# VH-VL binders against Prolyl 3-hydroxylase 1 (P3H1): the designs that were tried, part 21

Target 1, 115 residues: Prolyl 3-hydroxylase 1 (P3H1), of Gallus gallus (Chicken) (q6jhu8r557to671)
Amino acid sequence: SHLVCRTAIDEKQEGRSDNSHEVHVDNCILNAEALVCVKEPPAYTFRDYSAILYLNGDFEGGAFYFTELDAKTQTAEVQPQCGRAVGFSSGSENPHGVKAVTKGQRCAIALWFTL
Key: E = the ipSAE of ESMFold2; O = the ipSAE of ESMFold2 at other seeds; V2 = 0.75 times the mean of E and O plus 0.25 times the DockQ between their complexes.

## First folded at step 14 (VH-VL; framework fv_ciduvectamig_arm2)

Design Cm4 (from Cj2 with heavy chain G106D; at its last look DockQ between E and O 0.58; V2 from the best seeds 0.00; counts 0 for: pae O 2.4 > 2)
Fold by ESMFold2 at other seeds, look of step 14:
Structure Cm4 (fold): chain C 115 residues (1-115), chain A 127 residues (1-127), chain B 110 residues (1-110)
Amino acid sequence: as target 1 above (115 residues)
Amino acid sequence: QVQLQQSGPRLVRPSQTLSLTCAISGDSVSSNSAAWSWIRQSPSRGLEWLGRTYYRSKWYNDYAVSVKSRITVNPDTSRNQFTLQLNSVTPEDTALYYCARDHYYDFGSHPYYFDYWGQGTLVTVSS
Amino acid sequence: QSALTQPASVSGSPGQSITISCTGTSSDVGGYKYVNWYQQHPDKAPKVLLYEVSNRPSGVSSRFSGSKSGNTASLTISGLQAEDQADYHCSSYTSSNTWVFGGGTKLTVL
């Protein structure tokens, strides 16, 4: 588990649309060009399930989103909300990222589970 | 704060084994958020990643193809350090050797960058 | 024979904008976002300048920016300053779970 906070770096970074965390997979190393995710060390291959718990919602941007293996085609989006949790399997079926926080600060707890 | 302190000989004769040590403070060699690398630099080749050791439920190594037959990188958990052993050296192995940490700072299974480096050890291979 | 190709040298005057290229293959620069840039002053260890193509660590000036197109990553330095005179190295993660570096670029500020 890990507490993570992301904020706008400074006022000059307002309006930024790039990701706060680039698209990745939790238990394998994604190669989006080849459309494969390599589940071998140094990846955390033992992660089976992931969860994110949002601690606040008083910010703009910072949306959590899923993609296809290409790391570009968005398939779902979760709007952050205080107390909202997102649970998903850690494998290649769930590439995901976090969009830039454009105002304020986004805080969440990340959890990983091994069966 | 993480610090990497290198030690080892600066002169090695051809055909001998180059052996360097990197002592870690402020982190553990068995940290599951890190990997521990050796990188060398020469005027003719620039920076060259040689290999690493890391713990992910057990110990692993990865080595560059160019040195794979001659290299060993070992952790030492009791002294919180890791070592480079490069066998059968030639003058082409003359370089400035660094140890470095590859850190996993945030989420996910992904490589990061080398965030802490040792001070460097210039090793000369000469008769 | 570095795995990634960089120009050997680049020069510019204070205030100019310069770009340094780093070309690999689909097995490294083209396939992964794990492409980094390091700045190295004489007699010092390299220091990370950009990671994941375009992200700046805390304390790195916004004058440094990065991009990638196909198998080529680029570092751009705007508003060139005397202290930018250094060696610049790109690196990429590979499909073999290894790191590779470019040959390095010496930047001279005229």
Scores: ipSAE 0.466, ipTM 0.808, lowest interface PAE 2.4, mean pLDDT 87
Fold by ESMFold2, look of step 14:
Structure Cm4 (fold): chain C 115 residues (1-115), chain A 127 residues (1-127), chain B 110 residues (1-110)
Amino acid sequence: as target 1 above (115 residues)
Amino acid sequence: QVQLQQSGPRLVRPSQTLSLTCAISGDSVSSNSAAWSWIRQSPSRGLEWLGRTYYRSKWYNDYAVSVKSRITVNPDTSRNQFTLQLNSVTPEDTALYYCARDHYYDFGSHPYYFDYWGQGTLVTVSS
Amino acid sequence: QSALTQPASVSGSPGQSITISCTGTSSDVGGYKYVNWYQQHPDKAPKVLLYEVSNRPSGVSSRFSGSKSGNTASLTISGLQAEDQADYHCSSYTSSNTWVFGGGTKLTVL
């Protein structure tokens, strides 16, 4: 498990050009140009299922989203909320990212399971 | 606050082994969110990534094709460091050698960038 | 012989914009979003400017921007300042699970 917190700079978001977590897959290295995901080290190849538990909801931005393998086409989004969990398979069917936190601080626990 | 401190001989004779050490503070060489690289720099070739060691349930290495037959990168968990061994050196191996951390973005399975670098060690290969 | 091709040098006057190219192959720059740019001042280690083609880490000026088309990535520096005089390096992840660098570009601010 892993505690993850990302905080906005309250007065200034100018120049911010990154997501809180860039789009990735949990158990393979995504090649979005070739639409493949390579399950080899240094990837965490032993992860079979992933979960995220939100510890708070008093922030803006920071949405969790899924994409196609292209890492661009959003297919779903989860609104963060204190106590909400999202579970998904760790493989190439679930590329995902977290958008920038624009106000406040987002905290979550990430969990990975090996079957 | 991660810091990388390099040490090792600055003069090596041809055909010998170049050996450098990178001591880590503020992180662990066995961190499952990092990979530990050696990179060298010369006027003729610029920056050149040589190889890395990392822990993902067990130890792994990746090496650049150009040096794969001569290179070994080893972790030392008891001293929290990692080493470069480059065998059979020639004057073309003369360069400024850096160690660096490639930190993985929030435990995602994707490469990131080199966020911490050692101070550099100029190694001359000469008889 | 670097794996990625950069111009050896580029120059510009204060206030101008300049662009530095980094050309590879479909197995690196053309095939991966993991393309980075580093700035290196004399006697200093490189410092990351951009990652994943165009993303700026916290603390990097918005004057630095990046793009990629085909096998070529580009770093653009707008509003050139004297302190931008430095060496600039591109890097890319490869299909062999390795990193490669360009040969570096010396930027001279006239």
Scores: ipSAE 0.521, ipTM 0.834, lowest interface PAE 2.0, mean pLDDT 88
ESMFold2 (binder alone), look of step 14: mean pLDDT 91; pTM 0.933

Design Cm5 (from Ck2 with heavy chain Q110K; at its last look DockQ between E and O 0.60; V2 from the best seeds 0.00; counts 0 for: pae O 3.1 > 2)
Fold by ESMFold2 at other seeds, look of step 14:
Structure Cm5 (fold): chain C 115 residues (1-115), chain A 127 residues (1-127), chain B 110 residues (1-110)
Amino acid sequence: as target 1 above (115 residues)
Amino acid sequence: QVQLQQSGPRLVRPSQTLSLTCAISGDSVSSNSAAWSWIRQSPSRGLEWLGRTYYRSKWYNDYAVSVKSRITVNPDTSRNQFTLQLNSVTPEDTALYYCARDHWYDFGSKPYYFDYWGQGTLVTVSS
Amino acid sequence: QSALTQPASVSGSPGQSITISCTGTSSDVGGYKYVNWYQQHPDKAPKVLLYEVSNRPSGVSSRFSGSKSGNTASLTISGLQAEDQADYHCSSYTSSNTWVFGGGTKLTVL
């Protein structure tokens, strides 16, 4: 597991439009131009399932989103809430990113499962 | 903070092995979120990525095609360092050699960039 | 002979904008978003300027911007300043799980 916190308050990042976490896939290296994801080292090829558990919800921005393999076409978005969990397969079917936190601090636990 | 400190001979004879060491502080050579690269710089070729070593449940290496037959990059976990060995050197291998951390994004399977570099070692290959 | 092609030099006057190109192939610049730019002052190691074509790490001026079209990435420096005089290097991840660099571009401010 891995605790991840991102904040907007300390940097006055209101109106920030960049990603907190750029789009990626958890078990392969995404080639968004070629629309493939290569499951080879140094990628974490042993991850089969991923989950994120949100520890708080008192922030703005920081939306979790899925895309097509192009890393651009958004297919789904999850609004963070305290205690909400998002589970998904770690492979090429689930490219994802996190939008910038524009106010407050987002904290979550990332989990990866083998098998 | 991460620091990379290079050491090794600055003069090497043709046909011998060039050997350099990069000592790591503030991170582990076995870090699951990094890879450890050697990069050289010369006026004729600019920056040239040579190869890397990294740990992802076991040790792996990747090498540039141009040097693949002559290069070895080895980790040393007991001293928290990694080494470059380049065999059968010629004067064309004269360059400023850097070690660098190839950082991966926080917890994702994506390359990021070289965020920490050693101080550089100018290696001359001559008789 | 670097894997990525950059102009050997460019120049500009203070306050102007300049653009540096980096041309590769479909196996690197054209095939990946993992295209980075580094600034290098004399006797210093390179420092990352942009990553994933156009993203600025914390502490990098908004005067630096990047784009990509086809097999060519571009670095644009607006509001040119004397301290921008340096070498600029592009890099790309490749389909062989390696990094490649451009030959470098020397920027002269005057």
Scores: ipSAE 0.625, ipTM 0.868, lowest interface PAE 1.5, mean pLDDT 89
Fold by ESMFold2, look of step 14:
Structure Cm5 (fold): chain C 115 residues (1-115), chain A 127 residues (1-127), chain B 110 residues (1-110)
Amino acid sequence: as target 1 above (115 residues)
Amino acid sequence: QVQLQQSGPRLVRPSQTLSLTCAISGDSVSSNSAAWSWIRQSPSRGLEWLGRTYYRSKWYNDYAVSVKSRITVNPDTSRNQFTLQLNSVTPEDTALYYCARDHWYDFGSKPYYFDYWGQGTLVTVSS
Amino acid sequence: QSALTQPASVSGSPGQSITISCTGTSSDVGGYKYVNWYQQHPDKAPKVLLYEVSNRPSGVSSRFSGSKSGNTASLTISGLQAEDQADYHCSSYTSSNTWVFGGGTKLTVL
């Protein structure tokens, strides 16, 4: 379990352009150009299921999204809300990321399970 | 906040073992979100990644092909440090040696970049 | 040794834009998004400028931008300033779960 908070880029920060969390897979290293995900260390190969529990909802942006293996083609999106949980298998079927937080601060607990 | 402090000899004779230590403060050598690397720099080769040690439910190592037969990188959890041992050195191993943290994204399973570096240790291999 | 190829040197005048290339193979730059750029001033350790080809960490100027096409990544510095005079290194993750670096590029600001 991990507590993670991300805050919107303010106007005094130099031209920040990255997502809050770039697209990845939780138990393998994604090769988006070859459309494969390699389940080897140092990836967390022992994760079987993942979950995110949102602790607040008073922010803008920060949407959780799933993609194809290309890490670009969005297939689903979940808007965070306080108390909402997102559960998914940790493998190559669920590449995912989190869009930039555009206002406020997003806080969540990440959980991983080994079966 | 993370700091990497290097120590070790600056002169090593050919055929001996080069040994360097990197002490970590502000993080743990057994951190599940990091890997701990040695990188060297020379005029002839530029930056050269040598290898790493990391903990993912157990200890692992990865080594560059160019040094794989001679290198060992070991953690020391009691002192919160990690070491480089490079066997059978030659003058071609003369370089500025860095330790560095290979940070991994804390939500996911992907490489990131080297965000903290030691101060560097210039090691000369000569007779 | 899977070294990535960079030009040995580039130069530009203040206010201009310059681009530094980094060419690898399908097993590194061409296969992975995990391509990073580092700036290094004399007697200093390298400092990350870009990760995952084009992403800037907090505190890195928007004058630095990156792209990739095929096996070649590029770093562009716009609005060139005197303090940009430094060495620039690219790195890539590899299919062997290792890192490789380019040979480095010395940027001279004229």
Scores: ipSAE 0.526, ipTM 0.844, lowest interface PAE 2.1, mean pLDDT 88
ESMFold2 (binder alone), look of step 14: mean pLDDT 91; pTM 0.934
ESMFold2, look of step 15: ipSAE 0.420; ipTM 0.811
ESMFold2 (binder alone), look of step 15: mean pLDDT 92; pTM 0.937
ESMFold2 at other seeds, look of step 15: ipSAE 0.383; ipTM 0.802

Design Cm6 (from Ck2 with light chain G31S; at its last look DockQ between E and O 0.51; V2 from the best seeds 0.00; counts 0 for: pae O 3.1 > 2)
Fold by ESMFold2, look of step 14:
Structure Cm6 (fold): chain C 115 residues (1-115), chain A 127 residues (1-127), chain B 110 residues (1-110)
Amino acid sequence: as target 1 above (115 residues)
Amino acid sequence: QVQLQQSGPRLVRPSQTLSLTCAISGDSVSSNSAAWSWIRQSPSRGLEWLGRTYYRSKWYNDYAVSVKSRITVNPDTSRNQFTLQLNSVTPEDTALYYCARDHWYDFGSQPYYFDYWGQGTLVTVSS
Amino acid sequence: QSALTQPASVSGSPGQSITISCTGTSSDVGSYKYVNWYQQHPDKAPKVLLYEVSNRPSGVSSRFSGSKSGNTASLTISGLQAEDQADYHCSSYTSSNTWVFGGGTKLTVL
C-alpha cells in the first residue's frame, strides 16, 4: 500500500500532459499501438487486483478514467471523493489514467493483491 | 535527492574485464519502482544502453544484444550499489560510462525514462 | 552503429523552428509509445526533454514538442534560442524489453 498525493503546480501548467498519471496497466506493459499488454518483467506481473482509496475530495481535476487497450477510448470515469474506493482487476482489461489536478491536492492510498 | 556515484579504473588493457561500481544514495537498489542501468557514450556510437538489474519479487537482468555474451550487472544490497562487469574488452569498448536510474512510473507497469545519472567515468581500453 | 537513425547535425537561427527525426523499426519506435528525447550540453549527462513521444516533464519549455508516425519519431524546437545548442538523443523501449538510443544530433544555433 502507498500514500499518493498529487498537487496542482503552483506556476503555469506549461508542459503538463493533461494527465497526472498516463494511461497504463498495473501488471503488464501496455502496447497501445498493437492493442496488447505484455505481461513480462519489469512489469509487476504478480498483481492480480488493484484498489484506490481516496482520502479527500476538495480539489479540481484529477478524474480517474478507464480506456480500451488503445489508451485513448475512454470507457468509464470515476470522480474522486473522500472515502470513495475504486477496485479493479490489474490486467489488460483495465487500462487507466488520472487527469491532471488543476486546483488543490488529491490524496489516495493504492493497494495491490496477489492470488 | 537521488545521487549516483561511480567508481572504478579508468584504464583497462585489451582482453581484460572492465569493472565499474555505482553507489546509490536517496533510493534503494532493491526499489520496486526502479531499474538500474549502465549506458556508455562514444563519438562513433553515441549513447548505447548496455543492461540493467532490478528487483520485481526476485532479481532480473536485461542486456543489450551487442554485449549480452560479455556483460554482467549485479546488485549489492548490503552496500546499496550495483556493478558493471564487461569481459574481454577491446579498444571499441573505450567510452564514457554512465550508471542511471531507469525510472518506472509510480504504481504503474510501464517504462518511463532515465531520470538520474552518475557523473560518468571515461574508460580507455589500450595497451 | 546506432539502433535508431538521427541526422548527424542540424542548424537554425534564433527564432526559427527545427525538427529532428528518429527512425527505428516496428520492434522499437513502431512498437511502444515509450519513445523519449534527451538534451545533452557539453560535459554533462543527458537530461530528459520528452517522454512517451510528446509529454514534457516539469521544467521543460513548451517550445519542445514531439510526435510519432509509424517507425519515425520527431522532436520539434520552436522559437530557437542560443541555449538550445546541444546534442539531442532519442531513445525507444523495444519489444525485447531493452532500451535503444539514436546516434545523436548536434544542434547548432547560428
Scores: ipSAE 0.712, ipTM 0.888, lowest interface PAE 1.2, mean pLDDT 89
Fold by ESMFold2 at other seeds, look of step 14:
Structure Cm6 (fold): chain C 115 residues (1-115), chain A 127 residues (1-127), chain B 110 residues (1-110)
Amino acid sequence: as target 1 above (115 residues)
Amino acid sequence: QVQLQQSGPRLVRPSQTLSLTCAISGDSVSSNSAAWSWIRQSPSRGLEWLGRTYYRSKWYNDYAVSVKSRITVNPDTSRNQFTLQLNSVTPEDTALYYCARDHWYDFGSQPYYFDYWGQGTLVTVSS
Amino acid sequence: QSALTQPASVSGSPGQSITISCTGTSSDVGSYKYVNWYQQHPDKAPKVLLYEVSNRPSGVSSRFSGSKSGNTASLTISGLQAEDQADYHCSSYTSSNTWVFGGGTKLTVL
């Protein structure tokens, strides 16, 4: 498990307005232009399930989103909320990212499970 | 506060094995979030990534094609360090050698780049 | 020679903007967002300037910006200053799970 906190200051440094976490897959290396995800080291190939538990919700931005393998076509979005959890398989079905936090600080616990 | 401290011989004879050591402080060589690389620099080739070792539930290595037949990168968990061995060296292996931490994509958004570098070791391969 | 092609040298006057290109292939720069730029002053180790094409680590001036189109990444330095005189290296992750670097570009501030 891992505590992750992102703040507008940390992700809104001068001259950027990018994602808090760029789109990735938890157990493979995403090649978005070739539309493949290669499950091999140094990726965390042993992760089977992922979860995120949000610790607060008093911020703006920071939405969690899923995409197709192209890392661009959004398929779902989860707005963080204190106590909300998002669980998903760690594989190529679930490319995901976190949009920039535009005000305040987002804190979550990331969890990974190996079967 | 991660620091990488290099050591090893600065002069190596042709056909011998070049061996360098990188000691790690402020992190663990077995960290599940890092990879440990050797990179060299010469006027003729610029920066050249050579290979790495890393722990992801077990130990792995990746090596550049150009040196794959001659290179070994080994961790040493008891001393918290990693080593480079480059066999059968020639004068073309003369370079400034760096160890570096490859900051690996771990926490969903950690960037892939070399964030900490050793001080560099100029290795000359000459008779 | 190097896997990624950079111009050997670039020059500019203080206050101008300059751009350094880094051309690879569809197996590296063309496929991966893991394209980085490093600045290296004489007798120093390289230091990351940009990561994932255009992101600036804390402490890197907004005068440095990056972009990518197809197989070519670009580093732009605006408001050129004397201390920008250095070597600049691009890198990319590859489909074989390796890193490759460009040959480096020596920037001279006139």
Scores: ipSAE 0.373, ipTM 0.789, lowest interface PAE 3.1, mean pLDDT 86
ESMFold2 (binder alone), look of step 14: mean pLDDT 91; pTM 0.931

## First folded at step 15 (VH-VL; framework fv_ciduvectamig_arm2)

Design Cp1 (at its last look DockQ between E and O 0.02; V2 from the best seeds 0.00; counts 0 for: pae E 11.8 > 2, placed apart)
Fold by ESMFold2 at other seeds, look of step 15:
Structure Cp1 (fold): chain C 115 residues (1-115), chain A 126 residues (1-126), chain B 110 residues (1-110)
Amino acid sequence: as target 1 above (115 residues)
Amino acid sequence: QVQLQQSGPRLVRPSQTLSLTCAISGDSVSSNSAAWSWIRQSPSRGLEWLGRTYYRSKWYNDYAVSVKSRITVNPDTSRNQFTLQLNSVTPEDTALYYCARDHWYFGSKPYYFDYWGQGTLVTVSS
Amino acid sequence: QSALTQPASVSGSPGQSITISCTGTSSDVGGYKYVNWYQQHPDKAPKVLLYEVSNRPSGVSSRFSGSKSGNTASLTISGLQAEDQADYHCSSYTSSNTWVFGGGTKLTVL
């Protein structure tokens, strides 16, 4: 589990991509061109389920989104909200990313579970 | 701040074993956010990734095919360091050797080599 | 020989734009977004300029940009400056869970 905070006012953000977290899969290494996700070390292959718990909602941007394996075709989006949780399986069915925070600071707890 | 400090002999005779050590400060060799690599540089081959060690619930190694039969990379958690051993060296193993940290995003993806040791020029000759 | 092909040298005048190519295969540059560029000045370790093809770490000038098409990645340096004179290396993650590097490109600022 990790506390993760991102802020739009961070002067150290110059040169970052438009996303706070590029699209990835939690337990395998995504090869978006080949449309496969390679479940081998050094990936965190032991993760079976993931969750994100939002600790605040007084920010803009920072939307959590899911994609197809291509890492580009958005299939769903979760709006941040204080106390909202997002749970999903850690495997290749759930590529996901986080869009840039445009105002304020987003804080969340990331959790991973092994069965 | 993470720092990597290299040590080891700079002259090795052909057929012997090249051994280098990389001491880590500001991070742990068993960090689940890192992998620990050896990379060498020579005029004839440029930069060449040799291999790595990392901890993901247990210890793993990956090695470049070109050196796989001769290389070992070992962690030492008690001293917070990792080592390179390259057996049966020839003059073609003369190079500037670096240790480096490959920082891994906790979402199962590699990043880049963000911290490098100071480099050790190893000459293989008699 | 390196696994990724770069030109051995390129040159340009101050203020110009230059592009350095890095060609691999579908098992590395063509398949993965984990393609990086490093700048190396004499007697120094390489320093990352770009990661995941086009992302700039904090502190890297927007004069450095990257792209990829097929099996070829490109580093573009706009507004060339004397301090850009250095060696440039590309790297890619591979389907064998390894890293590979290009042979390096020496950039001369005329």
Scores: ipSAE 0.559, ipTM 0.845, lowest interface PAE 1.5, mean pLDDT 88
Fold by ESMFold2, look of step 15:
Structure Cp1 (fold): chain C 115 residues (1-115), chain A 126 residues (1-126), chain B 110 residues (1-110)
Amino acid sequence: as target 1 above (115 residues)
Amino acid sequence: QVQLQQSGPRLVRPSQTLSLTCAISGDSVSSNSAAWSWIRQSPSRGLEWLGRTYYRSKWYNDYAVSVKSRITVNPDTSRNQFTLQLNSVTPEDTALYYCARDHWYFGSKPYYFDYWGQGTLVTVSS
Amino acid sequence: QSALTQPASVSGSPGQSITISCTGTSSDVGGYKYVNWYQQHPDKAPKVLLYEVSNRPSGVSSRFSGSKSGNTASLTISGLQAEDQADYHCSSYTSSNTWVFGGGTKLTVL
């Protein structure tokens, strides 16, 4: 598990290496141009299921969304809300990203499970 | 064929920074099919993986817990090489240092250290 | 201190089989297929012998085989030969996205 907090100020900071806005898959390396996801290190290949638990909702932006393997075609979106959880399989069926926080601070707990 | 050629000093004083360079031929340090590691070997501790650098849309580093506070591994794309910087060395850092490639992205490539540098024995003494 | 436990030494006579163990945890050997074995002769860099527990790269003798059960991987060398005298190292990928090695095993051919 990880506690993750992001603010509008953090999102505006140029060049941050801990930015997690980009669409990815939790247990493989997504290659959106080739439409494949390679389940090899350095990816966390042991993850079978993922969850995110939102700790607050007093912010704007920061929506969680799923895509096709192309990392562009949005298939679903989840609006964060205090106490809301999003659970999904960690594999290539669930590429996902987080939109920028535009006001306030988003805090969540990320969880990963191995079967 | 990939070759890894190491360079750097063989003697470093305690408290200084150990710096080694690994030049790559036959592959790119920014290859999305590889990661670039430093591994050391001493009689008392055997082989120890220290850390790596690799490029996947951005640069990543992973470091062993034992050296995380003192280590930096940097790529140099213009010279096609990567470096080890180990700060605040002590005699316990005396070891034979290797650079190595682990090749694992695209296709059914096995994940192990397939190419190693020639090794550099670094002595830390006053 | 190594993260994976190997015996410090093993010995065998020509023609015999020997087995070297490598014990870790569920966060490495038990949880990953990326368990490798390296052979190292004196003054040489290690060379991969087995990868993904039991696979041999091209050019590696079928006398070398590997297995895993729970948190323990094993390297078996059958038909022991003089050139097998070397150090043997296991490694595993970890849940922290790192590599760890065993302490190494010195094989002596009697």
Scores: ipSAE 0.006, ipTM 0.558, lowest interface PAE 11.8, mean pLDDT 83
ESMFold2 (binder alone), look of step 15: mean pLDDT 91; pTM 0.931

